# Designs tried in a protein design chat: miniprotein binders against q9bqp7. Part 256

Target 1, 240 residues: q9bqp7
Amino acid sequence: VPQNWFPIFNPERSDKPNASDPSVPLKIPLQRNVIPSVTRVLQQTMTKQQVFLLERWKQRMILELGEDGFKEYTSNVFLQGKRFHEALESILSPQETLKERDENLLKSGYIESVQHILKDVSGVRALESAVQHETLNYIGLLDCVAEYQGKLCVIDWKTSEKPKPFIQSTFDNPLQVVAYMGAMNHDTNYSFQVQCGLIVVAYKDGSPAHPHFMDAELCSQYWTKWLLRLEEYTEKKKNQ
Short names: E, the ipSAE of ESMFold2; O, the ipSAE of OpenDDE; V2, 0.75 times the mean of E and O plus 0.25 times the DockQ between their complexes.

## First folded at step 26 (miniprotein)

Design Lo4 (at its last look DockQ between E and O 0.95; V2 from the best seeds 0.80)
Fold by ESMFold2, look of step 26:
Structure Lo4 (fold): chain B 240 residues (1-240), chain A 82 residues (1-82)
Amino acid sequence: as target 1 above (240 residues)
Amino acid sequence: SKIWVYVTITAPSPEELYEIVRRIMRLAFIHGGETIYVEIEGNRALILLTLPTEEEAEKFAEEVRRLLEELGLRVTVWVERE
């Protein structure tokens, strides 16, 4: 249990948005701060077992591709992810037209992969938007806040070349989602809150994406783990 | 203190693999454990778990081995003792 527990939900804030949807999703700019980002906290607090599995994967890839081949592979994976997020932001933004979109971004197996998920997404509230937890002092950049099958969610989009049929296949993504959720729920730039999360894993070959829905109970369980990781990060920085 | 356990399995198909992984995760839960990470590569899986004690970890390991033996499938279960 964390030494300094803090609630993920804000009792002073409605879990139901205003009756009228905004015409443009929120896009809060990320500001330069000395406080840590969610991804930095998670990177710096991996267990020895998580590090071992990642290094084992890296070594296998280097043996298969060579050092230079591995560098090219990781660069391509990063670019594919960036393009996927850009395409989704464009698709979900009400201000975009087909002629203003990059046709190469729209011609993607990853975009094909998520089509069945996008049919269930509506009421987009935020896209590529910064969040800050004033009390716990961390920041992040969330991908999307929208309704999924009628439930308002923080939605995280991921690309993958390997199947991720279980939420446990997504490493620290559930912690990332709840950290963004907790920050958003306590960020004065937002007038509403969110109690659910969604991780969507899209596949390069266009195979149907795997959605990983996180209800409020599951989010609370991961929130506790996030608080422990944040405490570990803070303690490590004091002991540098 | 948690006990780390690694399970590797190979199944005849990815669909059968996913069901076996679900059964192993349920078994871990019954022993008070938690599934931390699941890696899927074709018809093979690696599962990283924690169990609350060495006793529960060894019971879990034996039950997993029995399950996969009954299915005629390859399995490796490694309980971290460092």
Scores: ipSAE 0.691, ipTM 0.893, lowest interface PAE 1.0, mean pLDDT 88
Fold by OpenDDE base, look of step 26:
Structure Lo4 (fold): chain B 240 residues (1-240), chain A 82 residues (1-82)
Amino acid sequence: as target 1 above (240 residues)
Amino acid sequence: SKIWVYVTITAPSPEELYEIVRRIMRLAFIHGGETIYVEIEGNRALILLTLPTEEEAEKFAEEVRRLLEELGLRVTVWVERE
């Protein structure tokens, strides 16, 4: 049990999104401060076993591609991910705010992969927006807050070259999603609450993306795990 | 302390692989364990699990081996010893 327990959901906020669909999704800029990001917390609190698996993968890739080839591969993966997020932001943004859609960004296997998911996405409330949990002292940048199949979710978009048919194949992504949920639910910049999460894994070849829906119960379970990771991070920093 | 277990499996098809992975995950749950990570590459999967005790880890390992042997599938189960 976490020593510093804090609820994921805010009892002071109504579960019903205020009927006024904001005409424009929120985009709060991430402020540079000494507060750790969700990503930083997760990276520094990986288990030995998780580190081992990642290192094994890295060594295999270096053996196959060489060191320079691996660097190039990593750079390309990063670039593809960035372009994918930019394309999604463009698609999910209101038409009136659409800068000239770079049609080239929309012509990707990843965009094709998520088309069936996008059909079920509506009521976009936030895009690429910063969240801060003031009490627990962490920050993050969430991809999207929208309704998926009528349920308001924090949506996290991921790219993969390998199938991820199980939520457990997404590594620490469920922890990232609930961390964003908990922060948003207690961030004064937001007037609404989310109770669900969604991880969408898009594939380069255009094959149908895997949606991993997280209901309130599953979110609560991962929230407990997130709190434990945050405590571990805090303890490590005190001993540094 | 949690006991860490690695399971590697190869199946004839992705569909069969996914079903076997689901069964292994269920077995881990029955033994009070948790699935931490699942990596899939082609017809191969690597599953990282935790079990509450060495005894449960060994029982789990035996059941997984038996299940996969009955199916004629290749399996490797590694239990990390503290």
Scores: ipSAE 0.817, ipTM 0.936, lowest interface PAE 0.5, mean pLDDT 92
ESMFold2 (binder alone), look of step 26: mean pLDDT 83; pTM 0.816

Design Lo5 (at its last look DockQ between E and O 0.92; V2 from the best seeds 0.80)
Fold by ESMFold2, look of step 26:
Order: sequence, then structure tokens, then C-alpha cells
Structure Lo5 (fold): chain B 240 residues (1-240), chain A 82 residues (1-82)
Amino acid sequence: as target 1 above (240 residues)
Amino acid sequence: SKIWVYVTITAPSPEELYEIVRRIMRLAFFHGGETIYVEIEGNRALILLTLPTEEEAEKFAEEVRRLLEELGLRVTVYVERE
């Protein structure tokens, strides 16, 4: 259990929309600070088993593609992910300024893959927005805050060429989601809070995306794991 | 202390594979364990788990091997030591 436990939810906040909130989604700019990002904390606190699995995957890919082929593959995957996130931000923004580039972004298997999920998404509150946990001192950039099937969620979009039918197939992503949730709930730039999470894995071939819904109980369970990772990160940096 | 266990499975189809993975995750839970990571590639899966003791880990491993033997499917179970 964490040495210094802190709640994921803020009892001083409602999970209901503020009546005075603007209809345009929040987009808080990310500021470079000394405090660590969620993704850095997670990368720096991987277990030996996580490192082993990632190195095993890397070596297998290099065996299949060659070192140069692997470099090109990872570059292409990164670009596809970036374009997918840009397309979703454009689709979900009420300020639609469609450019030639935007039209090309909408023509992808990944966008086809998430269409059935997007039908259940409404009430977008934030897009590509920075969060900071002002007490635990970490920062992040969340993809989306919106209602999914009537429940306000921190939503994380992922692209994948492999099936991710289980939440356990998304590696540390559940920790990332709850870390963003906790930060948002204790960030003075936000007047509301979120108790649920959603991970949406989209597929290149257009196959129906896999949604992984995280209710408040599941979020609390992953929050405890996140706190342990943050504590571990702090101990490592104290000794370095 | 936690005991790390790796399970590798091959099944005839993705639908059968996913169901077997679910059964293995339930077995791990029964033994007080937790499923940490599941990798799916084609008709193969790798499952990384933790069990609370070496005794529970070995019982889990034996049950997984028996499950897959009854189904006529290939499985590898590695209980990490050290």
C-alpha cells in the first residue's frame, strides 16, 4: 500500500456539469515544469517483467523486419497515432474549420473503427488538455473528457494493429487514465470532476474498436497502483 | 512477496483463445493472484500474472497445464524464481 495515500476524487466537487461552463471544450496548455509527467513516471518505474516483455517484443520485431525496418515501422506507427488523435480532436470540436488536411484525416480505418463508440460520446468538456495534480505534483495531457453512455469519463484513444480485447492488454494505460483523472479532480483550472474512465482501442483495418470502461471502483483500484508508481519514482529521484 | 508467472497459449481461433484467456484469469483470481498483462497475436497469447506465494503459483501452474491438456492445446507455464 502507498506510504502517503491520497484520494482520487475531490469531495468538494460535483461530478455534474457546471451550469456556467462554456460550451467550447477546455484546452489548457501544457507548461514545461520541473514536476514529472505521468508518462515519465510510468516509464521510469517499469518492473523488470515489464522491461523484459518490451525488450522481447522489440527483439522479435527486429528479427522480423531488420533494424532499419523496425525503425521505419515505429516511425510510421507514431505518425498514424498522431494523425488519429488530430482527427478525433477535429471531429469532437464544435469549432469545425475543415481544411484539406482535415478531410484526409477523416479517411482512415482507425476513424471507421471508432464510429460506433463516437455515437455514444457526447457533452465534450475538454480536448487535448493539460492537467496538474497540485498536491501530488505531477502533470499530464489528457485526450478527452466527455460523457460515454451518459457517464462523464476521461477518455484515452489508442491505435493498435493487434487486438486488445482485455483491459490488461493496454499495458499501463489504465494507470495513465486514473492519473489524469486524479490530476484533473485536483486542478484549479477545472470546476468539475470525473469518476469514470474509458480506454478506446481503434484498429487500422476498421474493425470495431474495443472500449474498456472503468467505473469508479475500478478507477480507485488502479489509482492505488498509480500512487505506488509515483512513490517509487520519487524515491528513485531522491537517490539520484 | 509476489510470484511472477508467464503463460503462453496457442488456440485454433481467436474466439477460443479469448475464452481460454478468460478462464486462466479466473483461475489466477481463485488462487489470490492478479493478471498483469495479456498480449494477443493471431492465435497465440502471452499472459503475465502474479500469485501471492510459491505454493499458490505452482498449484495455478498445474491447473493451467491440466486445463490445456484436456483441450488438446499447447501451453507453456513458467514460474519465475529469483
Scores: ipSAE 0.701, ipTM 0.898, lowest interface PAE 0.9, mean pLDDT 88
Fold by OpenDDE base, look of step 26:
Structure Lo5 (fold): chain B 240 residues (1-240), chain A 82 residues (1-82)
Amino acid sequence: as target 1 above (240 residues)
Amino acid sequence: SKIWVYVTITAPSPEELYEIVRRIMRLAFFHGGETIYVEIEGNRALILLTLPTEEEAEKFAEEVRRLLEELGLRVTVYVERE
């Protein structure tokens, strides 16, 4: 049990979208400060076993591609992910605010992969927006807040070259999603609350993406795990 | 302290692989365990699990081996010893 327990949901906020919510998705800029990001917390609190698996993968890839080849591969993966997020932001943004859509960004296997998911996405409330949990002292940049199949979710978009048919195949992504949820639910910049999460894994070859829906119960379970990771991070920093 | 267990399996098809993975995950749950990570590559899966005790880990390992042997599938189960 976490020593510093804090609720994921805010009882002071309504679960219902406020009709007064702006039609334009929120995009709060991330402020660089001494406050740790969700990503940083997760990266520095991986278990020995998780580190081992990642290192094993890395060494195998280096053996196959060489060191320079691996660097190039990593750079390409990063670039593809960035372009995918930019394309999604463009797609999910209101037409009136759409800058000239780079049509080239829309012509990707990843975009094709998520088409069936996008059909169920509506009511976009935030895109590439910063969240801060003032009490727990962490920040993050969430991809999207929208309704998925009528449920308001924090949506996290991921790219993969390997199939991820199980939520457990997404590593620490569920923790990232609930961390964003908890922060948003208590961030004064937001007037609404989210109770669900969604991880979407898009594939390069255009095969149908896997949606991993997280209901309120599952979110609560992962929230407890997130709090433990945050405590571990805090303790490590005190000892440095 | 949690006992860590690695399971590697190879199946004839992705569909069969996914079903076997689900079954292994359920089995871990019944032993009070948790699935931490699942890696899929082709017809091969790597599953990282935790079990509450060494005894449960060994029972789990035996059941997984038996299950996969009965199916004629390749399986490796490694229990990390503290």
Scores: ipSAE 0.823, ipTM 0.938, lowest interface PAE 0.5, mean pLDDT 92
ESMFold2 (binder alone), look of step 26: mean pLDDT 84; pTM 0.826

Design Lo6 (at its last look DockQ between E and O 0.91; V2 from the best seeds 0.79)
Fold by OpenDDE base, look of step 26:
Structure Lo6 (fold): chain B 240 residues (1-240), chain A 82 residues (1-82)
Amino acid sequence: as target 1 above (240 residues)
Amino acid sequence: SRIWVYVTITAPSPEELYEIVRRIMRLAFMHGGETIYVEIEGNRALILLTLPTEEEAEKFAEEVRRLLEELGLRVTVYVERD
């Protein structure tokens, strides 16, 4: 049990967006400060077993590609992910705010992969927007807040070359999603709250993406795990 | 302290693999365990699990081995010992 328990949901906020919510998705800029990001917390609190699996993968890839080849591979993966997020932001943005759509960004296997998911996405409330949890003292940049199949969700878009048919195949992504949810639900920049999460794994070959829906119960379970990771991080920093 | 268990499986098809993975995950849950990570590559899966005790880890391991042997599938189960 976390020593510093804090609720994921805010009882003072409505579960439904107010009709007065702006038609334009929120895009709050991430401020550079000493406050740790969600990603930093997760990276510095991985278990020995998780680290081992990642290192094993890395060594295998280096053996296959060489060191320079692996660096190039990593760079390409990063670039593909960035382009995918940019394309999604363009697709999900209101038409009136659409900068000239680079049509080339839309011509990807990843975009093809998520088409069936996008059909169920509506009511976009935020895109690439910063969240801060003032009490728990962490920040993050969430990809999207929107309705998925009529349920308001924090949506996290991921790219993969390997199939991830199980939520457990997404590593610490569920923790990232609930961390963003908890921060948003208590961030004064937002007037609403979310009760659900969604991880979407897009594939390079255009095969149908896997949606991993997280209901309120599952979010609460992962929230407890997130709090434990945050406590571990805090303790490590005190000892440095 | 959690007991860590690694399970590697090879199946004839991805569909069969996914079903076996789901079954192993359920079995771990029945032993009070948790699935931490699942990696899939082709017809092969690596499952990282935690169990509450060494005894439950060994029981789980034996049940997994038996299940996969009965199905004629390749399996490796490794229980981390402190």
Scores: ipSAE 0.807, ipTM 0.933, lowest interface PAE 0.5, mean pLDDT 91
Fold by ESMFold2, look of step 26:
Structure Lo6 (fold): chain B 240 residues (1-240), chain A 82 residues (1-82)
Amino acid sequence: as target 1 above (240 residues)
Amino acid sequence: SRIWVYVTITAPSPEELYEIVRRIMRLAFMHGGETIYVEIEGNRALILLTLPTEEEAEKFAEEVRRLLEELGLRVTVYVERD
């Protein structure tokens, strides 16, 4: 239980803005500052059990690939994820022209993997957009805000070489999503708020992506966990 | 303090594995526990959980072992002390 609870939703803000003329998705630039990012908070507050599992995985990969092989592997995985996010931003941007998109970027197993999900995505409100929670003092960069099957969501896109059929298979990703949601809902750069989250895990071989929908109640549960992690981070920094 | 539990299982196929994982997660919930992380690799799974007490953790572990024995499948259940 957090010592200082704060709501994920902003009661002063509508959850759905009035219908208006089509607008360009928001892309608020990330300003680097002294306050921590969501990913830094999560990295600095991993449990001993999370650290153990990650070190176990790392050790197995090093035994299989060697030190240099492992470094190359992780670099390539990171690049694949970056390319995937670039492709999705291009696909979801109403301002993109076909000539400005690299068609090779659009032809990948990961993009094939998410096609069935993209059919259910509409009403894109934000892409690769910064969020800041000015009261709780953290920042982030969310991937997408759009409707999924009629529900406005913070959507996070992930690539994976392993199946992630359960939301519990995504480590701290649900905390990341709700942290972005809470920040956006209390950020003056945004005139609307969201109550739902979606994590989409795409696969290299083109296998159907796994969507993990988070309704408002589930988001509230993960929000409590996020607040505990942020509190732990703050206390840790007092001792340094 | 909460008790950490690791469950490893192997099933004949991925579809059977997913159903067994769902059953184990439901069982953990009935013992007041929470599923923290699930790793899937082929037909093998690692499930990391917390249970509220050592007594509930040991009851959960016994029930998981009985479930997998009923199915004729391999399982390891480790209840962390530290």
Scores: ipSAE 0.688, ipTM 0.893, lowest interface PAE 1.0, mean pLDDT 88
ESMFold2 (binder alone), look of step 26: mean pLDDT 84; pTM 0.829

Design Lo7 (at its last look DockQ between E and O 0.93; V2 from the best seeds 0.79)
Fold by ESMFold2, look of step 26:
Structure Lo7 (fold): chain B 240 residues (1-240), chain A 82 residues (1-82)
Amino acid sequence: as target 1 above (240 residues)
Amino acid sequence: SKIWVYVTITAPSPEELYEIVRRIMRLAFLHGGETIYVEIEGNRALILLTLPTEEEAEKFAEEVRRLLEELGLRVTVYVERE
């Protein structure tokens, strides 16, 4: 239980988004700031058990690939994720002012994997857009805000080579989603509110992506956990 | 303080594995616990959980061992002390 609770939804903001004119998705630029990012908070507050599992995985991979092979593998995974996000932003953006030079960006197993999800996505309101929670004092960069099957969601895209059929398989990603949601709902750069989340895990081999939908109740449960992680981070900063 | 528990399972197929994982997560919930992380690789799973007390953790561990033994499947359950 957090020492100080703060609501994920903004009671002063209407529960209906403004639907009058979503002509171009918002893309609020990320600014350099002294306040922590969501990913920094999560990385700095992992339990010893979570750290142990990560280190165990690293050692298994190093034994399999060698140290240099592991470095190459992780670099390639990072690059694949970056390319996937760039491709999705391009696909979801309304503008066709320039042909993308690299047609291979749109031809990947990850893009194939997500196609059945994209058919259910509409009303894109934000892409690769910064959020800031003024009261709780953290920032983030969300991937997408759009309707999924008629519900406005913060959507987070994730690549994976292993199946993630359970939300518990996505590690801290649900905390990341609700942290972005809470920040957006209290950020004056946004005129609308979001109460649902979606994590989409795309697969390298093109297998159908796993969607993990988070309704308002589930988001509230993860929000409590996020507040505990943020509180833990703040306490560590006071001691340094 | 919470008790950490690690469960590793091998099942005959991924589909059967997913059902067994769901049963184990439900069992943990019934003992007042929470599933923290699930790693799936082929027909193998690693489940990281917390239980509220050492006694609930030991009861949970024994029930998991009995469940998988009755199914004829291999399982390892490790209860972290402290």
Scores: ipSAE 0.672, ipTM 0.886, lowest interface PAE 1.0, mean pLDDT 87
Fold by OpenDDE base, look of step 26:
Structure Lo7 (fold): chain B 240 residues (1-240), chain A 82 residues (1-82)
Amino acid sequence: as target 1 above (240 residues)
Amino acid sequence: SKIWVYVTITAPSPEELYEIVRRIMRLAFLHGGETIYVEIEGNRALILLTLPTEEEAEKFAEEVRRLLEELGLRVTVYVERE
């Protein structure tokens, strides 16, 4: 049980999107501060078993590709992910629909992969927007807040070359999503609340993406785990 | 303290693999455990699990081995001991 419990949901905010919400998605810039990011917290609090699996994968890839080949591979994966997010932002942004879309960004297997998911996405409220939890003292940059199949969600887009048919295949991504939810729900820059999460895993070959929907109950379960990771991080920093 | 368990399985098809993974995950849950991570590559899966006790981990391991042997599938179960 977390020592410093804090709710994921804000009872002072409406569970329903306010009709008065602007038609333009929010894009709050991330301020670089001494405040740790969600990603940093998660990276610094991985278990020895998780680290072992990642290192094993890394060593296998180095053996296959060589050190330089692995660096190139990593850089390419990063670039592909960045381009994918840029393409999605362009697709989901009403204002950018009016701008000349770089057609080259839209011609990817990853974009093809998520087409069936995009059909169920509407009511975009935020894109690439910063969130801050003032009380718990962490920040993050969320990909998207939108309705998925009529439910308002924090949506996290991921790219993969390997199938991830289970939410457990997404490593710490569920923790990242609920961390963003909890921060947004208590960030004064946002007037609405989210109760659901969605992880979408897009595939390079254009095969149908896997959506991993997180209802309020599942979000609450992962929120407890997130709080424990945050406490561990805080304790480690005090000892440094 | 949680007991960590690694399960590696190979199945004839991805569909069969996914079903077996689901069954293993359910079995872990029934033993009071949790699935932490699932890696899939082709027809092979690696499952990282936690169990509440060594006793439950061993029972789980035996049940998994039995299940996969009955199905004629390749399985490796490794229980981390402190």
Scores: ipSAE 0.823, ipTM 0.938, lowest interface PAE 0.5, mean pLDDT 92
ESMFold2 (binder alone), look of step 26: mean pLDDT 85; pTM 0.831

Design Lo8 (at its last look DockQ between E and O 0.47; V2 from the best seeds 0.00; counts 0 for: pae E 12.4 > 1.5)
Fold by ESMFold2, look of step 26:
Structure Lo8 (fold): chain B 240 residues (1-240), chain A 82 residues (1-82)
Amino acid sequence: as target 1 above (240 residues)
Amino acid sequence: SKIWVYVTITAPSPEELYEIVRRIMRLAFIHKGETIYVEIEGNRALILLTLPTEEEAEKFAEEVRRLLEELGLRVTVWVERE
């Protein structure tokens, strides 16, 4: 139970878009502030058990691949994720022409993996856009705001090399999504709000991506968990 | 406060392991728990979870132990008190 509760939704904002003539999606530039990012807060508030299990996984991978093999593996995963996000921004942008490199980005298993999801996505309102919560003092960079099956969502795109339904690829991702939602809903750069979230896990081999939809009630539950993590982070910095 | 639970499983094959992990994650959901982390290495898995109360955690742990005993499989379930 956080001591400094704050609502995730802004009752003075509508979740219904009124624009009939769509503009270019918002892309608010990220300003490097002295306040922490969502990812920084989550990294600094992992439990000792979470850190231990992550380190155990790293050691297993190093045992299998060697230390330099592990470094190459992680670098390639990062590059594939970057390319995936670049491709999605290109696909979802209203731009008419694609560059040669954009065509190569469109030829990937990850893009094939999300095709059935993209059919249900419309009304893109923001892409790779900064959010800031001035009251709670945190920032973030969200991937996408668009309608999914008719519901306006903060959408977070994730990559995974293999379909492993039993390995949750959304560790802390629900907290990340609701933190972005809360920030956006109280950010003066945005005139609307979002009450739903979507986490999409795409697979390198092109297997159908797994969508994880979060309705308003579920978002509120994770929002409480996010507030606890933010409170924990703030207390650690106060004692420093 | 949340109750941390660790489950380790050794299954006869990776395919059977995936089925067992899925069933354990469903049991966690039934007890209003949250799966935090899953590590799979060959035919072995480590699952880290949280449950809302000690009562739900002990009930979950008992059901996991029964499930794997009925299948004749090696399992350990550790419930972290406090």
Scores: ipSAE 0.000, ipTM 0.139, lowest interface PAE 12.4, mean pLDDT 78
Fold by OpenDDE base, look of step 26:
Structure Lo8 (fold): chain B 240 residues (1-240), chain A 82 residues (1-82)
Amino acid sequence: as target 1 above (240 residues)
Amino acid sequence: SKIWVYVTITAPSPEELYEIVRRIMRLAFIHKGETIYVEIEGNRALILLTLPTEEEAEKFAEEVRRLLEELGLRVTVWVERE
């Protein structure tokens, strides 16, 4: 049980977005601060077993590709991910529909992969927007807040070359999503609340993406785990 | 302290693999465990789980081995002991 329990949901906020919500998605810039990011917290609190699995994968890839080949591979994966997010932001942004869409960004297997998911996405409230939890002292940059199948969600877009048919295949991504939810729900820059999460895993070959929907109950379960990771991080930093 | 368990399986098809993974995940749940990570590569899966005790981990391991042997599938179960 976390020592410093804090709720994921804010009882003072309504679950229903006000009808006066701006037609333009929010894009709050991430401010460089001494406050740790969600990603940093998760990376520094990985278990020995998780680290072992990642190192094993890395060593295998280096054996197959060589050190330079692995660096190139890693850089390419990062670039592909970035381009995918840029393309999604362009697709989901009402204002960018008027700008010359770089047609080249839209012609990717990843974009093809998520088409069936995008059909169920509406009511975009935020894109690439910073969140801060003032009480728990962490920050993050969320990909998207939108309605998925009529439910308001924090949506996290991921790229993969391997199938991820289970939410457990997404490693710490569920923790990232709920961390963003909890921060947004208590960030004064946002007037609404989210109760659901969605992880979408897009594939390079254009095969149908896997959506991993997280209802309020599942989000609450992962929130407890997130709080424990945050506490561990805080303790480690005090001892350094 | 949680007991960590690694399960590696190979199935004839991805569909069969996914079903077997689901069954293993259910078994872990029955033993009050948790599935931490599932890696899929072709017809192979690596599952990382936690169990509450060594006793539950061993029972789980035996049940997984039995299940996969009955199906004629290749399985490796490794229980990390402290």
Scores: ipSAE 0.789, ipTM 0.927, lowest interface PAE 0.5, mean pLDDT 91
ESMFold2 (binder alone), look of step 26: mean pLDDT 82; pTM 0.786

